# Designs tried in a protein design chat: VH-VL binders against q9h9l3. Part 246

Target 1, 176 residues: q9h9l3
Amino acid sequence: PRKMVAIDCEMVGTGPKGHVSSLARCSIVNYNGDVLYDEYILPPCHIVDYRTRWSGIRKQHMVNATPFKIARGQILKILTGKIVVGHAIHNDFKALQYFHPKSLTRDTSHIPPLNRKADCPENATMSLKHLTKKLLNRDIQVGKSGHSSVEDAQATMELYKLVEVEWEEHLARNPP

## First folded at step 13 (VH-VL)

Design C87 (framework fv_amlenetug)
Fold by ESMFold2-Fast, scan of step 13:
Structure C87 (fold): chain C 176 residues (1-176), chain A 120 residues (1-120), chain B 108 residues (1-108)
Amino acid sequence: as target 1 above (176 residues)
Amino acid sequence: EVQLLESGGGLVQTGGSLRLSCAASGFTFSDYAMTWVRQAPGKGLEWVSAISGEGDSTDYADSVEGRFTISRDNSQNTLYLQMNSLRAEDTAVYYCAKDRITIFGPFDYWGQGTLVTVSS
Amino acid sequence: EIVLTQSPGTLSLSPGERATLSCRASQDVSSDYLAWYQQKPGQAPRLLIYDASSRATGIPDRFSGSGSGTDFTLTISRLEPEDFAVYYCQQYDESPYTFGQGTKVEIK
């Protein structure tokens, strides 16, 4: 049995007009929801747009932030060889500049049984906020001060646990 | 300017092995993910494998997983593709290509390709 | 895996005409992470458009890309003789990277 973790990243805008998404925070939790990693991360490029309404990142968070190259090394050490759960997780892997094996990846935005439990179309991409409210009766991403990546990672793991047995059986019968 | 030059292609028997090389110049090699894309005679493009700029993570198409290994030597500005257990369906022109951004971007520069022919 | 379907398979046109090429994705392509490439016989592909609508360096303004979500279009406003080639769309939203099967633009 492989170890399982859940991840959520926050990105800020860098590059021309702030169009590039650069990693600025990463949270990783274990199966029980305990925090394994939670750091603010300093992008190597000038931050043009903090995207604070969504990211929760402000200039003050960058003062003691871990430089990207160092943070990436720490994060990859945690993820390598583990089943990694996320929501729209391809965006997190892009921010990390990292290829994670698809056989060890679980994306709660692309699990048909999870949508079915939420009374949503199986092929639709539902937001983490919607699925968490519908299935866990919990409000996340509340307010205008940005999202908590710890809260999002914890919610993502709890959502996956609702379908884990069913989905792992499906993957065993229908390997990628 | 930016140049990518593939080498190592040739004729090989089914079940055999071959190692491709791609010599890169004109950019900071270690800052960019590199990829191999192949094209069978008269067919379309098929992505084969990618490697991060630092060489610490790799990805493979299902058709080659477990048989091909991508690697790089950043001190020599060279990308490699080790191909084992070759099959007739691996016959293709193999292109190396550079990521436009750093990783997970489109491919802004391509080599001219090297032909690999796998026969029984 | 995101499957990209291009249409038409072959487009027969004359120089000076407008070419419109379609690329449809089996699922939503986030942030318009879709590119278009041109390939001439015996040559490597050449990047034309990235992020659905941004022209790559050195690409003439007669080439334009548009679309979002699952439906993307490459338009060549006034075909030049050098534009007769095969065109491929590619998504880089998620692994594995996938290409469409190609559209051949040939002289009528």
Scores: ipSAE 0.557, ipTM 0.835, lowest interface PAE 1.9, mean pLDDT 91
Fold by OpenDDE, second read of step 14:
Structure C87 (fold): chain C 176 residues (1-176), chain A 120 residues (1-120), chain B 108 residues (1-108)
Amino acid sequence: as target 1 above (176 residues)
Amino acid sequence: EVQLLESGGGLVQTGGSLRLSCAASGFTFSDYAMTWVRQAPGKGLEWVSAISGEGDSTDYADSVEGRFTISRDNSQNTLYLQMNSLRAEDTAVYYCAKDRITIFGPFDYWGQGTLVTVSS
Amino acid sequence: EIVLTQSPGTLSLSPGERATLSCRASQDVSSDYLAWYQQKPGQAPRLLIYDASSRATGIPDRFSGSGSGTDFTLTISRLEPEDFAVYYCQQYDESPYTFGQGTKVEIK
């Protein structure tokens, strides 16, 4: 079986309206939850909205942040060839300006067995916070100081592990 | 001036293979993701496949995954689409498109397309 | 996948009139990652609008895009003879990066 990692990114708002989501932090953990990567990242464009309440990103974090192009190269080296687990992971890939193969992607926001296990509608999109509370009895993203991408990545991996066998079998029978 | 020129289209039997090419000029080719979009006769547009500027990332529509392979030669400023196990429903004009900023689109420049016809 | 539904299927208008085209998404399109394209018979599509409301280079002011979430609109304030064509919306928020089925703007 292929190696597996989980990723979570924090984004800030750039562009004239601040609607462009630009990568400002990326965390990657292995199957055991060990941190492989965790860096603040400097967007190529001026930050209009730090979105601190959600992202946890502040101006001080950008002082020595890794430039986007450099960070992207580092991150892609880690992701290449691996099964990548994330929650609503299309947003992370968007911010990274990177396509990971569909067959090697696992999005915990779109796994019906996971929702079923949490007594949620299978076709609903549940938050990472909700699933983590229901299935892991753990509180994440508490307070108003912003998210921890490491914590979120670890939670995402643990959630996936709960349904890994079933879901991998499903995907084998129904390849994307 | 940005120019994209597709080639390689033609008539092929079901189950056959075909390789499309797109020659690009007028911009730094390796700096931009490239995309294939197809259009069946009298129908709408369908996203097929995309590749990053350096070729280190690719993605495919479900309808072509496992059968089509996108690649690029940045030294030749050329985009490719290897199409295997072709089906009747693959019949379409295939457009080469330049991504504006990211590998995800939008597409700010298009070629004139090349026709692929798959028959029994 | 995100399904984009355009309406109306055909819009019959005269030169000088205002055209309003709708694109509805089956789910929210994040960051307004929605584009509009124009296609004339026998030609490749041309980018008109990106990021829901940003006009592409060289596109006349009479073209404008608006909307967010699931509802997006392309407006042509005053139709010119060269504006009669098929228009497509496209989302690039989530793979596959789907197109709408198109709206044909034809001369009345």
Scores: ipSAE 0.005, ipTM 0.544, lowest interface PAE 11.7, mean pLDDT 92

Design C88 (framework fv_amlenetug)
Fold by ESMFold2-Fast, scan of step 13:
Structure C88 (fold): chain C 176 residues (1-176), chain A 120 residues (1-120), chain B 108 residues (1-108)
Amino acid sequence: as target 1 above (176 residues)
Amino acid sequence: EVQLLESGGGLVQTGGSLRLSCAASGFTFSDYAMTWVRQAPGKGLEWVSAISGEGDSTDYADSVEGRFTISRDNSQNTLYLQMNSLRAEDTAVYYCAKDEYTLFGAFDYWGQGTLVTVSS
Amino acid sequence: EIVLTQSPGTLSLSPGERATLSCRASQSVSSDYLAWYQQKPGQAPRLLIYDASSRATGIPDRFSGSGSGTDFTLTISRLEPEDFAVYYCQQYDESPYTFGQGTKVEIK
């Protein structure tokens, strides 16, 4: 079987009015929730908006942060050929400037059986925080100082495990 | 001036192969993603495939995955689309287009297109 | 995949009139990832609007884009003879990139 990892990225605002989302942190965990990668990443463009309430990124984290080009290379080496689990993962892939094969991508924000287990509408996009509280009885993203991408990646993997057998069977019969 | 010139189109029988080329000039080729978009006669636009600026990331529409291969030669400023196992449904004008970024931008410049006709 | 549905299919107007073209997405699209293209017969598409509302270089100010989420609009404030064409919306928020089916703006 292919190996599986979960990813969560934090983005800061760059470009005009801070509207461009640039990668500033990435965490990757393995199937058991062990950290494989967790680094602050320096965007190549000037940071206009740290988005600290959401990202947890502050100016101090950019000191000695890994430059984007180097970090991207490291991250892609980990992701290539693996099943990658994430929540609204298309945003992470955009920040990485990367196409991951659809057949190897699992997005916990778009898995109907997972929403069904949480008593949510099947096609709604539910937040990671909501699904984690409903299905794992765990509070993540607590407080006002930003999110932990390690915590989010770990929660995402655990959520996927709840539907893994059912969803992998569905994908085998209905390839994306 | 940015220019994109497609070539390699023509008439081919079902099951055959064609290689399309797109010669780019007027910009730093390796800094931008490139894409192929096709348009069947009298129909709308359909995205076919894209490749990142450095060529290390590619993606395909479901209708062509496993049959088409996108590639680029940054030293020659050329984009390619290798088309295998061609079907009648692949008949279309094929456009190459430049992404405004290394990925996930709008297509700011387009070539004039090259016609591929697949017949039995 | 995100399905884009354009309406109307054909819009019949006279020069000088205002054209409003709709593009609706099957799921939410970030405004930073929606574009509009113009295509004339026998020609390649031309980028008009990117990031939902930003005009591409050289595009006249009579063209404007608006909208967010699932509902987007292209407006041509005063149609010129050269504006009669087919218009496509496109999302680049996620793979696969998808286009709407097009709206033909034709002379009444």
Scores: ipSAE 0.538, ipTM 0.857, lowest interface PAE 2.3, mean pLDDT 92
Fold by OpenDDE, second read of step 14:
Structure C88 (fold): chain C 176 residues (1-176), chain A 120 residues (1-120), chain B 108 residues (1-108)
Amino acid sequence: as target 1 above (176 residues)
Amino acid sequence: EVQLLESGGGLVQTGGSLRLSCAASGFTFSDYAMTWVRQAPGKGLEWVSAISGEGDSTDYADSVEGRFTISRDNSQNTLYLQMNSLRAEDTAVYYCAKDEYTLFGAFDYWGQGTLVTVSS
Amino acid sequence: EIVLTQSPGTLSLSPGERATLSCRASQSVSSDYLAWYQQKPGQAPRLLIYDASSRATGIPDRFSGSGSGTDFTLTISRLEPEDFAVYYCQQYDESPYTFGQGTKVEIK
């Protein structure tokens, strides 16, 4: 089987009124949870809103942040050819201005067996925090200092591993 | 050294117009949002208006919306506040303030202000 | 709008004493988007604290900010003669970016 990585990104607000979500941090972990990438990223446009409460990003994190174009190249090099696991991962890919092949993408927010295991409706969109608590008995995204993208990526990978065999078999029978 | 210098204040009649300017230096002007804050005599501070670094986003307090227009000329490092339909309650010292890069940031540098007096 | 209420209105203290200033918001201020300013008579305000607890450049360490949600505090550990002034809190979480009414720290 192909190598798997999990990704989680944090975004800040750019553009008019800060409504554009721009990549400001990206974390990638391997199957074992080891960190392969974790960088603060400088958006190409001026930041209007750090969204610190959720993103954990502050102004000082942007002082030595990696320019977006450089970071994007680094990240894509890591993702190429791999199965990429994420939660609501379309947001991460949008922020990266990159879309991974659907056949190589795993979104833990849209895996019915995972919801079933958590005693949740199969067609509901559950938060990463909720699934992590229910299935891993672990608290993530606690406090008011914002999320940890490394922690979130690790949790996402662990969740996927719980249903990996079943879901991979399902996808083999029902290719996207 | 960052410097902000307001000008254009003075005495104006109710219903009149006035245009304030703020000359900026010591930093890359277009990289930062700019803000106007006013202070009535013997009173506290009131946020008036803000504009993004590129000038493509503006915001106003309800008390001045529709009457005041904030703008900037980045080639001249100058911030403006066009004030129309002025009222007595607009009487205040008007400060030009530099935002901390973000439109929704704190104000790390202030000018010395320019006095606007609106009388009947 | 978010209304910020500062207390006390006036704080009379002597040099060397500890000053504690309160700023209460009518609703929760997200991301700790709360700043503190110092203003002396005839001068423009000066930024002291941003993001609730971050000290601005050049500000002495006797100034500190704390708090979250609706309750914020500015502390001056040991008042210096030059610290007697009016202090304002301001939120920049939601437009309009309102200020508190100010607390005057005066010499006893």
Scores: ipSAE 0.017, ipTM 0.585, lowest interface PAE 6.8, mean pLDDT 92

Design C9 (framework fv_amlenetug)
Fold by ESMFold2-Fast, scan of step 13:
Structure C9 (fold): chain C 176 residues (1-176), chain A 120 residues (1-120), chain B 108 residues (1-108)
Amino acid sequence: as target 1 above (176 residues)
Amino acid sequence: EVQLLESGGGLVQTGGSLRLSCAASGFTFSDYAMTWVRQAPGKGLEWVSVISGEGDSTDYADSVEGRFTISRDNSQNTLYLQMNSLRAEDTAVYYCAKDRITIFGPFDYWGQGTLVTVSS
Amino acid sequence: EIVLTQSPGTLSLSPGERATLSCRASQSVSSDYLAWYQQKPGQAPRLLIYDASSRATGIPDRFSGSGSGTDFTLTISRLEPEDFAVYYCQQYDESPYTFGQGTKVEIK
């Protein structure tokens, strides 16, 4: 079977008025939730807005951060050929400037069986925080100091595992 | 001035192959993702394929996955689309277009298009 | 995939009138990653609006975009003769990139 990883990225604001989202941290975990990659990443452009409340990124994290081009190469080496799980994962792929094959992508924000288990409308987009609380009885993204991408990646993998058998069978019958 | 010029279109038989080219000028080619969009006669626009600026990442519409291959030569500022196992429904004007920002943006400049006609 | 539905299919108006074109998405488009294109017969599409409301370089201010989520609008405040064309919306929020079926703006 093809190996599976989960990813979560944190972005900071760059460009005019900080409206551009640039990668500033990436965490990747394996099927069991063990960390395969977790690095702060230095954007090539000046950081205008750290978005610390959500990203958890502060100036101190940028001091020895891995430059974007190098980090991207490391990350793509891990993702290539694997099933990649994420939540609203299109945002992570945009930050990485990367196109991952649809057949190997699993987005926990767009899996109807997951919403059904959480007593939510099947076609609604539910937050990672809500699904994790409802299905795993765990609070993530708490407080005002920002999110942990490691915690988010681990929660995302655990959520996917709840529906993995059903969803992989669905995808085998209905290829994306 | 940004310019994109497609070539390589023509008449081809069902099951045949064709390679399209797009010559780019007026911008730093390797900094921008490039895309192919097609339009069947009298129909709307359909996205076909995209390639990152360095050429290390690609994506395809489901209708062409496994049959078409997008590639680029940054030393010659040229984008390619290799089309194999052509079907009648692949008949369309094929446009190359440039991403506005770098990647995952809208398409700010388009070529004039090249017509591909697939018949039995 | 995100399906974009444009309405009306055809809009018949006279020069000087206001045109309002709709684009509806089957699911929410994040961060207003929606563009509008103009296409005249025999020509390539031309980018008019990006990020739902930002005008592309060289586009006259009579063109404006608005909306968010699933409902987007292109407005042409006072139609000029050169504005009679087909207009397409496009989302670039997620793969695959998708276009609406088009709205034809024609002379009455």
Scores: ipSAE 0.506, ipTM 0.834, lowest interface PAE 2.6, mean pLDDT 92

Design C90 (framework fv_amlenetug)
Fold by ESMFold2-Fast, scan of step 13:
Structure C90 (fold): chain C 176 residues (1-176), chain A 120 residues (1-120), chain B 108 residues (1-108)
Amino acid sequence: as target 1 above (176 residues)
Amino acid sequence: EVQLLESGGGLVQTGGSLRLSCAASGFTFSDYAMTWVRQAPGKGLEWVSAISGEGDSTDYADSVEGRFTISRDNSQNTLYLQMNSLRAEDTAVYYCAKESLSYFGPLDYWGQGTLVTVSS
Amino acid sequence: EIVLTQSPGTLSLSPGERATLSCRASQSVSSDYLAWYQQKPGQAPRLLIYDASSRATGIPDRFSGSGSGTDFTLTISRLEPEDFAVYYCQQYDESPYTFGQGTKVEIK
């Protein structure tokens, strides 16, 4: 009965030495990969480090960006009560300053059957790029100037669907 | 008391595979990006690969992309480098290093290195 | 990619003298994302300076870094016997991370 969405957030560095991760973009897709949300988000603090190589965020993206408080409200309205799929998703939830129930959270970086299917060590944390290439025969995050959070969210949902039946059965027997 | 200890180096034939491990202690492993840097005998330092703190983002030098895979197990505080299709020019001491930031930064702590020798 | 060129390749000095090492980038290093490392034979590199001019924890104040853009300098104000080593600069501004070829500081 619960709907499922996938999320991917991009963060920029704020605070001393840019060590604080602040939300700068969020993409959410539904089970079929249709985009439900995709906005650049303006942090409330001064951006010290755009982390463009990882985030794809540049100064021009901030011009029309949605303020953090407004974006957070919109995002949480979409996530509440749904199963949320992500890759290393705890970072996304920290950037959103939000706790999502563990029982409704699916992290494709911590699903041993997914790693096994990719011929990787079961307990290792594999990148989204690697798992997508191995299991979906698709290259994502092409180039060195960051990546598309929409593309990443879509890939994350497709990866989860490969192990969904097996993993949901595991979670039913071993509740988080 | 930050410590990094590499293992898994050795002699391997051209075209072979090898997996390196780096055991980390003395810091919150998942909060920091990790990197592999290599040094061929008598030569300078060459960056090989990096992985973000949570392991959701990776990057590779062009010379190793498609052949090497960096990964981490944050529950075991261990960093890995899976090396496939090894070439003679991959012969080097491989250092595990901690970045000072979660995504990028200077390499504030280094392991002692593990030697990988690739021969025909 | 950003190419880092260090000069001189070898610097021959006596203890007590001032050492000045140069690192030049093929294109501007933004945000001063440049570090300096010291390496002794058989040992791993050790971080000395980061963000062009910030001294790493435990590094003596005789070591200092300066510069911005494409021109960076590491200065050792008064060489101690333990300072004779190879020094590398590194940029972490863009992928791939690159190192200079190294400057060897040796006893005259």
Scores: ipSAE 0.007, ipTM 0.505, lowest interface PAE 11.4, mean pLDDT 87

Design C91 (framework fv_amlenetug)
Fold by ESMFold2-Fast, scan of step 13:
Structure C91 (fold): chain C 176 residues (1-176), chain A 120 residues (1-120), chain B 108 residues (1-108)
Amino acid sequence: as target 1 above (176 residues)
Amino acid sequence: EVQLLESGGGLVQTGGSLRLSCAASGFTFSDYAMTWVRQAPGKGLEWVSAISGEGDSTDYADSVEGRFTISRDNSQNTLYLQMNSLRAEDTAVYYCAKGDWELYSPFDYWGQGTLVTVSS
Amino acid sequence: EIVLTQSPGTLSLSPGERATLSCRASQSVSSDYLAWYQQKPGQAPRLLIYDASSRATGIPDRFSGSGSGTDFTLTISRLEPEDFAVYYCQQYDESPYTFGQGTKVEIK
């Protein structure tokens, strides 16, 4: 079996009016939920909006954060050749400036059997918080201090495990 | 000024191979993502492949995956597309185009294109 | 993959008229990562608009882009003779990058 990891990134706003999403934290966990990587990351551009309510990022986290170029290299070494699980994972890959092979990518926001288990429309994009509550009976992303990317990555891996056998069989018959 | 010049196109038989080159000038080549986009005669634009500035990330359209390989030589300011197992459906003008340091970016400069004709 | 559908296929207009071109995405395009290109016969495409509404360097202000999510529009406020061309929208939000099928703006 090919090794599998789950990833979740936090982004801050850069560029005009803070509309560009730039990587500011990345967490990667293994199949069992153990943390393989968790670093605050310095964007190469000026941070206009920390988006603290969602990201949990504050100015203090940036003081000793890993520069983007270095962090990206470390992260890509972990992701390369592995099945990578994420939720709306294209946003994470975009923030990383990275293409991961589609055959090795698993997006829990676009797995019809997972939505079906949660009594949601199969082709809808459901939030990680909603799916985790419905299927794992766990509340994540609670409070006003921002999300934990470690918590989100762990929840994402657990959600994927609920449909892993079914979905891997589907992908073997219907390669992406 | 930014300039991109494609070469290597020509007539090739089905099952054959061609290597396209794109010579870049007027910018720091290694800082920017590059892409190949093709256009069949009388048809629209189709993205083929992209490569990051350092060459450590590549991607391909499903129609060419496993047959085409994108690469770059940053010391020579040159982008390549190695095309193997060519099919009649690969007949098109092939453009190289410049992105940004951000891999997910629009293509702000394009070369003139080079014609590839695949026949039996 | 995100499929982009342009409409109409052909616009027949006279110089001085307003052109409105539509691009519809099969899925939401995040962060407005949508571009518009102009292509004249025998020439390479030219970037007009990026990030849905930002004009590329050297592009006249008669060209404007708008929209978000799944519905995007390119507007040419007063057609000049040189504006009769084929126009393509393109998304760069997700791989594979995809283009619309094109809208031809032709002289009436």
Scores: ipSAE 0.430, ipTM 0.822, lowest interface PAE 3.3, mean pLDDT 91

Design C92 (framework fv_amlenetug)
Fold by ESMFold2-Fast, scan of step 13:
Structure C92 (fold): chain C 176 residues (1-176), chain A 120 residues (1-120), chain B 108 residues (1-108)
Amino acid sequence: as target 1 above (176 residues)
Amino acid sequence: EVQLLESGGGLVQTGGSLRLSCAASGFTFSDYAMTWVRQAPGKGLEWVSAISGEGDSTDYADSVEGRFTISRDNSQNTLYLQMNSLRAEDTAVYYCAKDLYDFWSGFDYWGQGTLVTVSS
Amino acid sequence: EIVLTQSPGTLSLSPGERATLSCRASQSVSSDYLAWYQQKPGQAPRLLIYDASSRATGIPDRFSGSGSGTDFTLTISRLEPEDFAVYYCQQYDESPYTFGQGTKVEIK
């Protein structure tokens, strides 16, 4: 048995026209939903677009934020060797500049049984908000002040728990 | 001007080892993930391995995992691919490629390739 | 793994004609993490399009990319003699990163 964590990151826009997604917050929770890590992170590049409506990041959060290089080292120490659950998790790994083993990665946006339980097409990409409402009867990402990465990580872990037994059996039978 | 130059290819027997190098210039090497992509004679492109800018995170195609090791020396602006336990199906032109922006955003620059031929 | 299927396998056209190349993914490619490459005999691949529709630096306006989800298209509006080559799509949404089998654009 391996330890399992869930992650959710918030990104801001850097680079030309703010088109590059740079890490600005990361939250990691354990299997029970307890917070293991939650820090605002200062990108090494100039922030062009805070994307506040979605990220919840504002200029004040960058004051005394942990520099990217240091935050990345802390985060990778938590993720290494664990099963990591996320939603559209590849975006989080891109922002972290990190390759997590596929055999230890669980992406709730790409688990066919989870979509099936939500009465959604198995190969469609459904938002975390939609799946959480359908399957947990809970509203997340409410309002216009941006998302909470802690709330999103907690919801993601709970969603995975709904299909954990079935999906782990599938993966054991059909290793990636 | 961005330049990537592969070297180290050649003829090797099955079960043998070979180390490829890719010399990079014209950009801040440590800011970009680097990748090896191969192409067997007359076939399509196959991704082999990738490494983060700092060199602390790596990934491999299933066909090479446990046999190949990607590494980099940021002080020398050089990318490496150590190939062990070579098989006939590893015969290919091996390309070094640079990530476009930062990490996983397409490969904007490629080297000329180096031919690896594995025979018995 | 995401399997990319390109069609047609071979496209036979004359200079000045429009080329439309298809790339279909076995699973949805999120955030349009799909690139197109051109390869000529004896040469390394050349990036044409990234993020499904963004043209790479130095690539002529006649090349355009479109699509999302599972269906992606590369369009060459008016073929030039130098455009006869093999074209590959590639996804970078999840590991392992995969390429399509290629579409050969050849002279009729």
Scores: ipSAE 0.379, ipTM 0.799, lowest interface PAE 3.7, mean pLDDT 90

